# VH-VL binders against o27280: the designs that were tried, part 47

Target 1, 266 residues: o27280
Amino acid sequence: MDSMNVPEVLEIKRIVEESESVKTFIFSWDFRREVRPGQFVMVWDFRDEKPMSVSLIDPVRSEIGISIRRVGEFTDRVHGLSEGDLLGIRGPYGRGFELMGRDILLVGGGIGMAPLAALADEATARGMRVDALVAARTADELLFLDRLEAAGVNISTCTDDGSCGFKGFAHERLLTLEENHDMAAVCGPEPMMFQVMRILDERDVPAQLSLERYMKCAVGICGQCCLDDTGFRVCAEGPVFWSQELSRVREFGRYRRDPAGRRVPW

## First folded at step 1 (VH-VL)

Design mC5 (framework fv_marstacimab)
Fold by ESMFold2-Fast, scan of step 1:
Structure mC5 (fold): chain C 266 residues (1-266), chain A 119 residues (1-119), chain B 112 residues (1-112)
Amino acid sequence: as target 1 above (266 residues)
Amino acid sequence: EVQLLESGGGLVQPGGSLRLSCAASGFTFSSYSMSWVRQAPGKGLEWVSAISGSGERTYYADSVKGRFTISRDNSKNTLYLQMNSLRAEDTAVYYCAKDFSSGYYMDVWGQGTMVTVSS
Amino acid sequence: QSVLTQPPSVSGAPGQRVTISCTGSSSNIGAGYDVHWYQQLPGTAPKLLIYDNSNRPSGVPDRFSGSKSGTSASLAITGLQAEDEADYYCQSYDSSLSGYWVFGGGTKLTVL
């Protein structure tokens, strides 16, 4: 109720090191502000704020988790923090994933597994069968495998270099998996998501995809939040879209825009 | 009908400076990003630098950062490359190229101008 | 280190088919970036031959075709002609820290 638009200063309760480059920061949360898998929050270090997907939602412990990859000045500063330090949290924002049916396929690439880990927890809590295809460039970049296994998720892995599981890309691995699912959820690099979506469409599996690249605009206040052909603003209408919605966007999976608005190939 | 013509190449000593120009015609110059691409004798193509249509954003290969400056004068339909602290390794034919802004490939190339860095 | 790898040379006789490979990594072609091809005839500037993986500019004959799969792309030339003797370069975009454009090392095609 309006509180989502004002940052609340929260103490870092726990930090989980997910990999060399990824940490999950855990905070106490008042669940009068509902949070769904697929939603994001704005994280404020008292200098800059950035959007981060919610990767843990635990109403029993009254906690949320936010997984952050080290990619620049802001994330370097946040990674330098310790348990007991303070961060500003605002949100949640965006629409989350919708669950339907009895069986779900998760396909995640790199940090894209973060929102899917939260979804896996909710799906398993509802008694759904969860299969996850976890993809990364190398074994060291595969995320949340222990957490997914502990939740009872059936895990397949693939790495570009073959250092863990199938050698190849997520869509190549998916072609060797001939199982039916009632729905799928996909998050990762946009070219990966495009290839995965095409396969799922051919198999008549409805899919939801999360476009995290556009979350940098707080509540849609940024020209770069617009998608080509449709005018969708990811902050307002996403970040989660059904594959049927994205199949009509010519930009999806083909190119992105630089700060000048110029098309840059994927 | 689109034409790009490079000039300003020549012989320069190591540590010296040189400024290349590219005169453009046959298209709305300010609407397209432009690139410089070089080719050392007997070697392959190497992207050097790019500039947005407005001139507000510039991009450089790591090999030339801090030494080369790309700029443009849209009123004169001219692209420039200011080369400072030149090294023997900078010896190459320098091509001016028009970027296809929506696809980011070079759809039109100039004939090139030779830069030789030698004592 | 972001380089696209091409064979330094390929050869074929008139009328034959030849393919030129372009091998990238997870930060460029493997990340889904489109691949473009340029033809450089001896003593001339490069000319755009294929763009966005498989599209031909006006004037490029159907004998030239492009494809992309995984971390690699290929240029195929069928019905080889003497005029096809040239250097061929692939080009893509690299998503690493610099966010720069990368060219392959080039392939010299000799028509026997």
Scores: ipSAE 0.000, ipTM 0.373, lowest interface PAE 17.7, mean pLDDT 82

Design mC6 (framework fv_marstacimab)
Fold by ESMFold2-Fast, scan of step 1:
Structure mC6 (fold): chain C 266 residues (1-266), chain A 118 residues (1-118), chain B 112 residues (1-112)
Amino acid sequence: as target 1 above (266 residues)
Amino acid sequence: EVQLLESGGGLVQPGGSLRLSCAASGFTFSSYSMSWVRQAPGKGLEWVSAISGSGERTYYADSVKGRFTISRDNSKNTLYLQMNSLRAEDTAVYYCAKYQGDLSFDYWGQGTMVTVSS
Amino acid sequence: QSVLTQPPSVSGAPGQRVTISCTGSSSNIGAGYDVHWYQQLPGTAPKLLIYDNSNRPSGVPDRFSGSKSGTSASLAITGLQAEDEADYYCQSYDSSLSGYWVFGGGTKLTVL
């Protein structure tokens, strides 16, 4: 039995406060079940269940980490928990990132750095050169800089307000960075990812992008996980997609879907 | 509301130079890529040049590479096109256009006429 | 030498439907890049009419619609009116070295 339809109840072993609005919750994990960067789990607080990307994969300590941004009632409740409290975890689900080549560019916006931090750990462990562009609205929202630096990652930052690094958006900063990478991985707000994807396509850099949208059903039973043009189901075929796949999706970067499947502006 | 106002057009001799300006208002100028698009008398639209919001990346049509330089001054909300080594085939109305994302042009100025004549 | 090919002219009578085609190749529309449409009334600057294949900006009547299939796109105008007399341009993006943002040659619409 690989994946159960019932959450496993796990004790919160440690909590790391990444910023005012982001915490990483660390759990003991049995690595007889593989976990790859880019995969997600369903987190259950015994009232609601939400998908969360895995941000730490540590087989040596037998731990996984899940980074959660405080954005609503569910995440507010989870942020109120302490070490020793319990959460239900189902998964992992979805396709993870694939690594190839000698060098990789990571482009992360806000909480999108969470799955990319796990990917950075794997890429550096494989001997790849890793460049990371970390983007946020303000300096205090930049995530995982110390962890990335400790891993030997070459870091560039940008903030919308100019409080740290380049003043501007991720795609504007990307235009000033070296063009030679064997691949890229991108995660963040969908409009940002769309702009970044276009630049990487022009540079002929294959990119993988992680879509967190509408992962309400980890078993793939709801149409909310589908992409409009291609019929890809994010929870079944994603959340990680190659840029060549997303270039054919009309809604990518322009609008999202509500719970009823209707197009809604970002 | 969004407004784009071009200036600097005029009559020049072949081999001459002109600098076009576009004054932008009604949006956060530094957050958007900008473009110059031209239209020769009685002909269609031709994209000429683009510049990123920060001003650090520029793009040029093959027909103008090496002769035209796009730039911007975000402190003045102004876009520029420096045109050197002008040719008769550069005769056109030049439009300042704002990008919607990086693909389409949601707002256009009224255009400024450049005539290259011997 | 237009990368995107449009008919030079189309015509129709008031109340009728006209369709304007935009034919590309594997390096632009066929590569999945979106198609945008602009209306240029005589003596005026172009105005965005349709973006991302089929979306209308605020203020554009629903008589105008766009579609895309394979290497081609179409602009349809139903209930044709005299005010629709204009030049119409398609625009996309080309991934080849010969260009980036590319326009079709334009189509002159005449309302009979």
Scores: ipSAE 0.000, ipTM 0.396, lowest interface PAE 17.5, mean pLDDT 82

Design mC7 (framework fv_marstacimab)
Fold by ESMFold2-Fast, scan of step 1:
Structure mC7 (fold): chain C 266 residues (1-266), chain A 119 residues (1-119), chain B 112 residues (1-112)
Amino acid sequence: as target 1 above (266 residues)
Amino acid sequence: EVQLLESGGGLVQPGGSLRLSCAASGFTFSSYSMSWVRQAPGKGLEWVSAISGSGERTYYADSVKGRFTISRDNSKNTLYLQMNSLRAEDTAVYYCAKVPYSTDAFDIWGQGTMVTVSS
Amino acid sequence: QSVLTQPPSVSGAPGQRVTISCTGSSSNIGAGYDVHWYQQLPGTAPKLLIYDNSNRPSGVPDRFSGSKSGTSASLAITGLQAEDEADYYCQSYDSSLSGYWVFGGGTKLTVL
């Protein structure tokens, strides 16, 4: 029983359907509790608790948004909820993105665009030039394009099947894009992030990467939250890491952990 | 282009303190892990301490834990090493070194600053 | 106490080949961590010579090459020149509880 981080029960104010598999759940938020892009919250449906990145930070409306992809029992139950229903929210937790310079590149794959959408809003509000490479398997899985466009972001797309934009993977598309950025932020499947990181390193573009899939325990004491080689605890030290830190992690881009904590190839 | 310049070394008595600085230029300092590596006169290289790009994570060799503190000021592109409770065996040239994104090698080194602990 | 072991000295004549070994353990090179090599000319700071086992930075001549196998790595220098007289250090990363960058003890190369 630790009362210091007890979930607050909040009403779902609005639900935005981002795609057939992704919804954004919007809650009123007291911004005395600061929230930064790249941080996550624990979402509790009164049965299970799961970490979810914050995808909308709107202090003008006093709202936060949490985007959730349907992938299992917990997310199926949450997707079945309606406006007016209740969820427990605990946090925020983790290290958010750091903004620097004047020009930023965002590279997002699938649901990885969720924390990057919040970052795009903050970067544009600070007067930065924002370029986004949005990647997905198919056109219907590209997320937040309208929101990014409304924010003034310069958008490039790619899909594995060629149904929208460049036909191919994010790193292949990145090779055809201009190299002038003060920093980059990357979030998506680890194999994509690993390949993108290598290209950005060759271009001397400092990058921050968000590792959401290793968040098995928000309190940072669980072994399943650790990256194998360096002992990084994603929930304690992440989920956002500089690319230079991740280049030393032998597990990054090569292995993941199953529910038992065993190393499994991608 | 990319340069590292150490300063702050000197002669100090056992039990004393020194603060080393490393001025960085020619790269986006806040994005790279930085390290201190030392070399005693006529001896080999010994890694001393490292700090992540953001400054949130720090690492120390067992020989200096509890005595040395690594820090950085990203607004000034400067790395620091605060050395307390200095011992004769801390006598060495201290190098500032940069770690690139793609490898855990030290790709750029400063010229070093000499720390002498005697008397 | 995981450290990398190098011979303290090696020697060769101009034009010859020398090899410098670096022997680690299961917690560093044997765990699959990459090996890097540094050249330190007398009175100067170390310079990165080989990174990630076998890659050369720009400006390092082809005479220098690296390899890794099992728990060991090697630096080979062919066509020895007088200017190659230096101390050479291997470096890797150790996955023991402290998670440290580790250096070999260094090898003094003498060109006869």
Scores: ipSAE 0.000, ipTM 0.408, lowest interface PAE 16.8, mean pLDDT 83

Design mC8 (framework fv_marstacimab)
Fold by ESMFold2-Fast, scan of step 1:
Structure mC8 (fold): chain C 266 residues (1-266), chain A 118 residues (1-118), chain B 112 residues (1-112)
Amino acid sequence: as target 1 above (266 residues)
Amino acid sequence: EVQLLESGGGLVQPGGSLRLSCAASGFTFSSYSMSWVRQAPGKGLEWVSAISGSGERTYYADSVKGRFTISRDNSKNTLYLQMNSLRAEDTAVYYCARGISYGEFDYWGQGTMVTVSS
Amino acid sequence: QSVLTQPPSVSGAPGQRVTISCTGSSSNIGAGYDVHWYQQLPGTAPKLLIYDNSNRPSGVPDRFSGSKSGTSASLAITGLQAEDEADYYCQSYDSSLSGYWVFGGGTKLTVL
């Protein structure tokens, strides 16, 4: 209850360099506070607090991992930290992914593979067949391929520039795949997720999509994490949504909000 | 190259039945919704029916509910429209069209003429 | 009448600008559903001209443009040419029942 809303100062136990721009920070975690794939935590560097998806959930080792891409001032500071340094962590927050059926398709773009990597671990542990479409701009930005392979996941890759796997976008690669699935989980850039959602909806594959938008407040009581026409707050009601919940959201895949809350095109 | 080819149109008496087919090629058929859109001679376009990529969801215009049935066979890349209890007002060119969820129809067939007359 | 309202006809001379309106309601365009436009040359099947309000498919000249505001949308054709003489249809989605695709009544464009 209370412990979820109080920042706990945790020591960085281990740092894994996933790519030039992505690191996974691993912390000891007390699993009396349950964490599910698709949930996020608030990471506090004692100056700013940002939401980050949990990318590793390991009850056996009593560890969680948080994967962070270097994209701005906060993430640049966090990337400068070393093992033994401290970060404030609170949460988890949000609803996680729901697993159903015998097989699942994961579609991840860039850092969006982070929450999907945790989901892949759970799905394989439950005996599900897991197919992952891992998409990025270039081969250097494809994430978690070794981890997914070790978990027994069937991997397809897709890069915008053709440097690894299919040359093109995630939705273009998906159109060449003939096999349908009982469900899908999607996380990545919003325009990619919109295109993928359209295809999965046509195929009647139930899809869950994770929206990891910039947030200014810890639990989404400010307008920064609201969806335009549904009244949803991403950190309170998301970040994971079923595709049917997103079908009436005018802004999904079409425009974003700037820091002032104003609609701007992608 | 995306192609849609309609067949099965013709002359039928009021109260009769007719089945239209649309053969699709050049794309992953199961990944797209499909629709039938009709156009009476000299009149505008009217959406008639749609089916999701898997075939699980179907939609019908009020004017055809209970009389027309849309279906698809993804193993054969073929869309169907079973038309029962035909009326003179159903006389139209019927187009097969590829849809995108709640959006546009990006490719259209050449159309097949259905004439309901005694 | 159609759920989406278009003028029955518009006319222009070569080189002029012409605009075709498409007026909907709160259950379709006003609900945020996108507007798409089709061109139908005499005796041919419709062809997608504009999708998602303002996007052009490959091969459509930039003199065709679309816009949307409130419950209405517009198709603008600049530098009008004789080969533009055709019927133009707007299309959107209406959520007021179980959901259905809806076309405007069509606009006949005559190039003088």
Scores: ipSAE 0.005, ipTM 0.442, lowest interface PAE 13.3, mean pLDDT 83

Design mC9 (framework fv_marstacimab)
Fold by ESMFold2-Fast, scan of step 1:
Structure mC9 (fold): chain C 266 residues (1-266), chain A 119 residues (1-119), chain B 112 residues (1-112)
Amino acid sequence: as target 1 above (266 residues)
Amino acid sequence: EVQLLESGGGLVQPGGSLRLSCAASGFTFSSYSMSWVRQAPGKGLEWVSAISGSGERTYYADSVKGRFTISRDNSKNTLYLQMNSLRAEDTAVYYCAKDKYYSSPFDYWGQGTMVTVSS
Amino acid sequence: QSVLTQPPSVSGAPGQRVTISCTGSSSNIGAGYDVHWYQQLPGTAPKLLIYDNSNRPSGVPDRFSGSKSGTSASLAITGLQAEDEADYYCQSYDSSLSGYWVFGGGTKLTVL
């Protein structure tokens, strides 16, 4: 709709500190403007506008949440804000996750767990059985464990350094988990997602994967923001893709593109 | 046991329309991408169209874009192909095919239904 | 013509080895895309025979094998049997086309 393209200035209602580097900013939201897990919004601090995935969708409280990791100047400024301060929010944009079947698997790496937390809430509200594999480099970087547990999600963890749960990578942990799921949703670093996708493909589990790095193209900022091989446009077809779609994209898991469109190895 | 059964084929005049159906059983239908693949008499296989498990994403070969529409009803475990503006070149056996996983190949095929476009 | 080239026919005697080639280009097999093979017995639907270059589905005997090298793939059938008489199709993805899947033109195998 037209109203989706006009930034609304919203007050930060609550801030949740998820970790040393991640905060969730919560806003009142009018749910006449529908939001689905896997969609994103443009966050405007009155200087710059950046895409951020929606991590909380709560129509009962009329709230949305946006989880932001501190990685640069924009996110540093936003992390410096307090409850009561204002941000511009435009959207939502993109195609979100599609829930299918009754038993689902979520595989999240680091901040990639944010859009999957919103999906977990919807899936459990629909009476689905949810298993979540939460992966991070260290125990301190595992996100949303308490929220997932409160929702009734069956949680498995792994850390690269072994500080919590299985010692190893997400795909290594996945090999030890039960194979019966109707679908999977995956979000995290592309090398992780590529390895997870291959295992799920072998198990005949259809998977949806979120490519958040290209979201700046979704509002028409850059007409050349497409995945190669297939001609996909993130603004029209992403950021969520089925594994069948991504298996045909040569750059997925191999290299990425910088803002100028140049190939950069992982 | 996975089963796919096509129906709806027949004789139609050029410019006419037909709707093909594929009844699926033996797997969680909504979890898999489905495709239509055709084979003209005495010729090889040609991929026509695909649809994601939820039905939200669709794909078409250039030869049928703008004329054919793929859809599905997950509550009835049924795949459809609406064929409009039919041409003699569309004459073929149309197969319903299930993706093994979301990366191709097609692990199960229906028996096929014949579509003949002729005056 | 198809973008994946197969010989129109091959023949062999029972017990022998036959090989069916699938020749592509830099935009498909040469680009690293996987190759799948289907067997179509006369009057029947195609059946998946080999997937992801060399993997066999459950129920496909060891005498069927697949390989891929450069811009080409091959299906090998050892210990050839009369029941193997069929059409064989290769399939891959082509990055230069707007369609997602491409098939070879097919090879008719005759068991002499």
Scores: ipSAE 0.000, ipTM 0.458, lowest interface PAE 13.4, mean pLDDT 83

Design mD10 (framework fv_marstacimab)
Fold by ESMFold2-Fast, scan of step 1:
Structure mD10 (fold): chain C 266 residues (1-266), chain A 119 residues (1-119), chain B 112 residues (1-112)
Amino acid sequence: as target 1 above (266 residues)
Amino acid sequence: EVQLLESGGGLVQPGGSLRLSCAASGFTFRSYAMSWVRQAPGKGLEWVSAISGSGGKTYYADSVKGRFTISRDNSKNTLYLQMNSLRAEDTAVYYCAKQGYSSGWFDPWGQGTMVTVSS
Amino acid sequence: QSVLTQPPSVSGAPGQRVTISCTGSSSNIGAGYDVHWYQQLPGTAPKLLIYGNTNRPSGVPDRFSGSKSGTSASLAITGLQAEDEADYYCQSYDSSLSGSKVFGGGTKLTVL
């Protein structure tokens, strides 16, 4: 049995309340099993299993964290757990972010800041200059601002309602920001990522985008995570894709798939 | 079965104080934000106050700021509203409500408890 | 002092379609905040009818639907039935009122 493909039952060491609807669950981790920003794990509550991005990677404390927004039955049950309770974790899976150059831009929407927070930690540890555009519908949905600030990240915020920072969408805010970046990493709602990708392509900034669509199987043997025009499997070839790869995907930013594989508009 | 049961309502004189309680059952109380919403006789709904699952964040309508204090005891699955310096316009049925994620809808609601501020 | 405006009353005959509007501003619905709808039967507590603009909780008939456009939201009831006679409230969030959830003034639906 491969240890990466068998759920390990881990004790919840610490829970951080990030907001009214978001919690970070922290576990002790053996870093002989490598984890990189942008990778995900399968979280098993002994009833259902769901993919979750790793939001904290701390080899010094021997800890990983996963940040979970309460959006349905599974996440509601997990939010009901306490320190000392058990969860099954298997992985990590997927292609992580690749760091390139000296100056990078992170663009995150809502919970999409979770994998980008882990990337920010690695980039700043490497001595890179990190600019982050943190976007949400409202001020209460902006995540990880204190953690990013503590890491030395230059932060710009935007909210759809103007309750914090720039009033407008992430791509509208991006048009007002400095263009000088060696690469970008983007994670959030797919329509946001599509608009951001278009601007970055126009500026000739290579971008990596993280797609975490519904899937039933972490090893990529299920068809649920395939993209229409490219045949990419999110869990095997993603969740991180370069913008040039995604520019060829007809469905990106236009529709998604439900658990039955049916097209659903954003 | 998810249930909310309010208590502590009654008649109080202007300038007086009253403490409302809401007993919760059937869900993991500590994991959900909770609100108080009131309804004056024959009038509409007015949001009064909210508290995060941990109790670390509290929110108040301008009409009650400085007079009302929301709190919770997660070990007892109970939400509280301490009402001070009560006014005639605070007369209402007070509902306890569980908040949904992100958007903050209310489900379920308690049956309500009547607070009458009158001499 | 209602931040969200609803008509005070609407009426319809059984089997007809009625629509209840909820009109806000740039600081609430126009800012992108979700709209939720509640049904209050006479003498009872409110019950969640629609959440997140368009979603129905389990047990709510598909005759009820929600929509949102610009600074306004609407609740549509098709195939109107006698038991739909109730008060209906919209609810959102207002960014100009820190931490504040806001309700519409309510609409009394009469089934003729």
Scores: ipSAE 0.006, ipTM 0.405, lowest interface PAE 14.4, mean pLDDT 83
Fold by OpenDDE, second read of step 2:
Structure mD10 (fold): chain C 266 residues (1-266), chain A 119 residues (1-119), chain B 112 residues (1-112)
Amino acid sequence: as target 1 above (266 residues)
Amino acid sequence: EVQLLESGGGLVQPGGSLRLSCAASGFTFRSYAMSWVRQAPGKGLEWVSAISGSGGKTYYADSVKGRFTISRDNSKNTLYLQMNSLRAEDTAVYYCAKQGYSSGWFDPWGQGTMVTVSS
Amino acid sequence: QSVLTQPPSVSGAPGQRVTISCTGSSSNIGAGYDVHWYQQLPGTAPKLLIYGNTNRPSGVPDRFSGSKSGTSASLAITGLQAEDEADYYCQSYDSSLSGSKVFGGGTKLTVL
């Protein structure tokens, strides 16, 4: 078994409270093990294991960050941890985002901004112009705004209730933006991503989208994250997909499989 | 002010061809998908075709597939509809419309150009 | 015949409230696609009235409102006025028709 598949027990170096429901856990990282925005790690709290996107990549400080939204029993336990506590981390896994062109558009919803924040850091470091559409239900759920601003990202906000920025959904806000990007990266609720992808396709903007599925092994063996018809494994062929690839996935934006293999509508 | 002006309509025999144009102004033309929508006399609206901002993607209603070709010249801010093998049922006012997204709305609409297919 | 079903006609007196229904299916409105509404005055091109289920473009009075639930959408007009006499069309997207944009059959509104 590859050493990368063995969880490394790491100490939580810092915890950043991003919002009421989201915390970023920061760890020291040996960058001899490369990590890319869009890749994920398996987080082990010594009881259960869940995939989490990398939201911070800092080679200078030799740190990575993992942003976790409080949504269930596992995440409740993790959110109860303190600095100095231990977690098991294995990975990184999956296909990350690719950067191309000069101008990039990021469209993120909720916790979907996690991998995009990391991508924003890389893109800006490369001298790219980065526009980010940050969407959330309410102003309090908008993530990484200060961090993005500090990085030089041009931010547009969108909230369902209009408490900050554009009142409406991300795809609605996107319609008000002109076609001026070489590439887009999208991550968030799948219904959002579906609508956003359609707009980007209409504009012939190359787009990468990060999918979320139930993942168990993270190494393409168990098949729990297999997408219908294509056989794509989100943990192996993804989680980042090109829009052209997702166009072949009939379930995209329509339904997902739960841990029992049942179809669950969005 | 956003403006759309259709032209090229007229009388044509069945099996004939016609090319419609739509001149656009008042917005960044290349940034938006465009559609053709038609309305037969005394009938409802029917979507005909759409084209992406860059022109790289085209869409057609089943009723016109293989016969109609949508295109655009972004340097001229003009939308086109080449109609071949015209049929009597193609008789309609043809509107060009600015489109938001593939499942989106149309705004604004041109005033339309009348196409009559009759022997 | 139309993918989306509308009543052929509705009528109301000035000042009244009228509602125009738009009934779809699981492949369009029921699939979560947005519904848009257009007003077409006699002898004119259609005009966008409601977009994204509930949104009014600038210039459209608040007497007009849209709603969506399940496989159906509805346009409500309050305080009916003589100038509201027109044809009204709902529009959406249908995934079962090779990604086609679809219209309702239209509803003729008569102000009595």
Scores: ipSAE 0.005, ipTM 0.515, lowest interface PAE 10.0, mean pLDDT 91

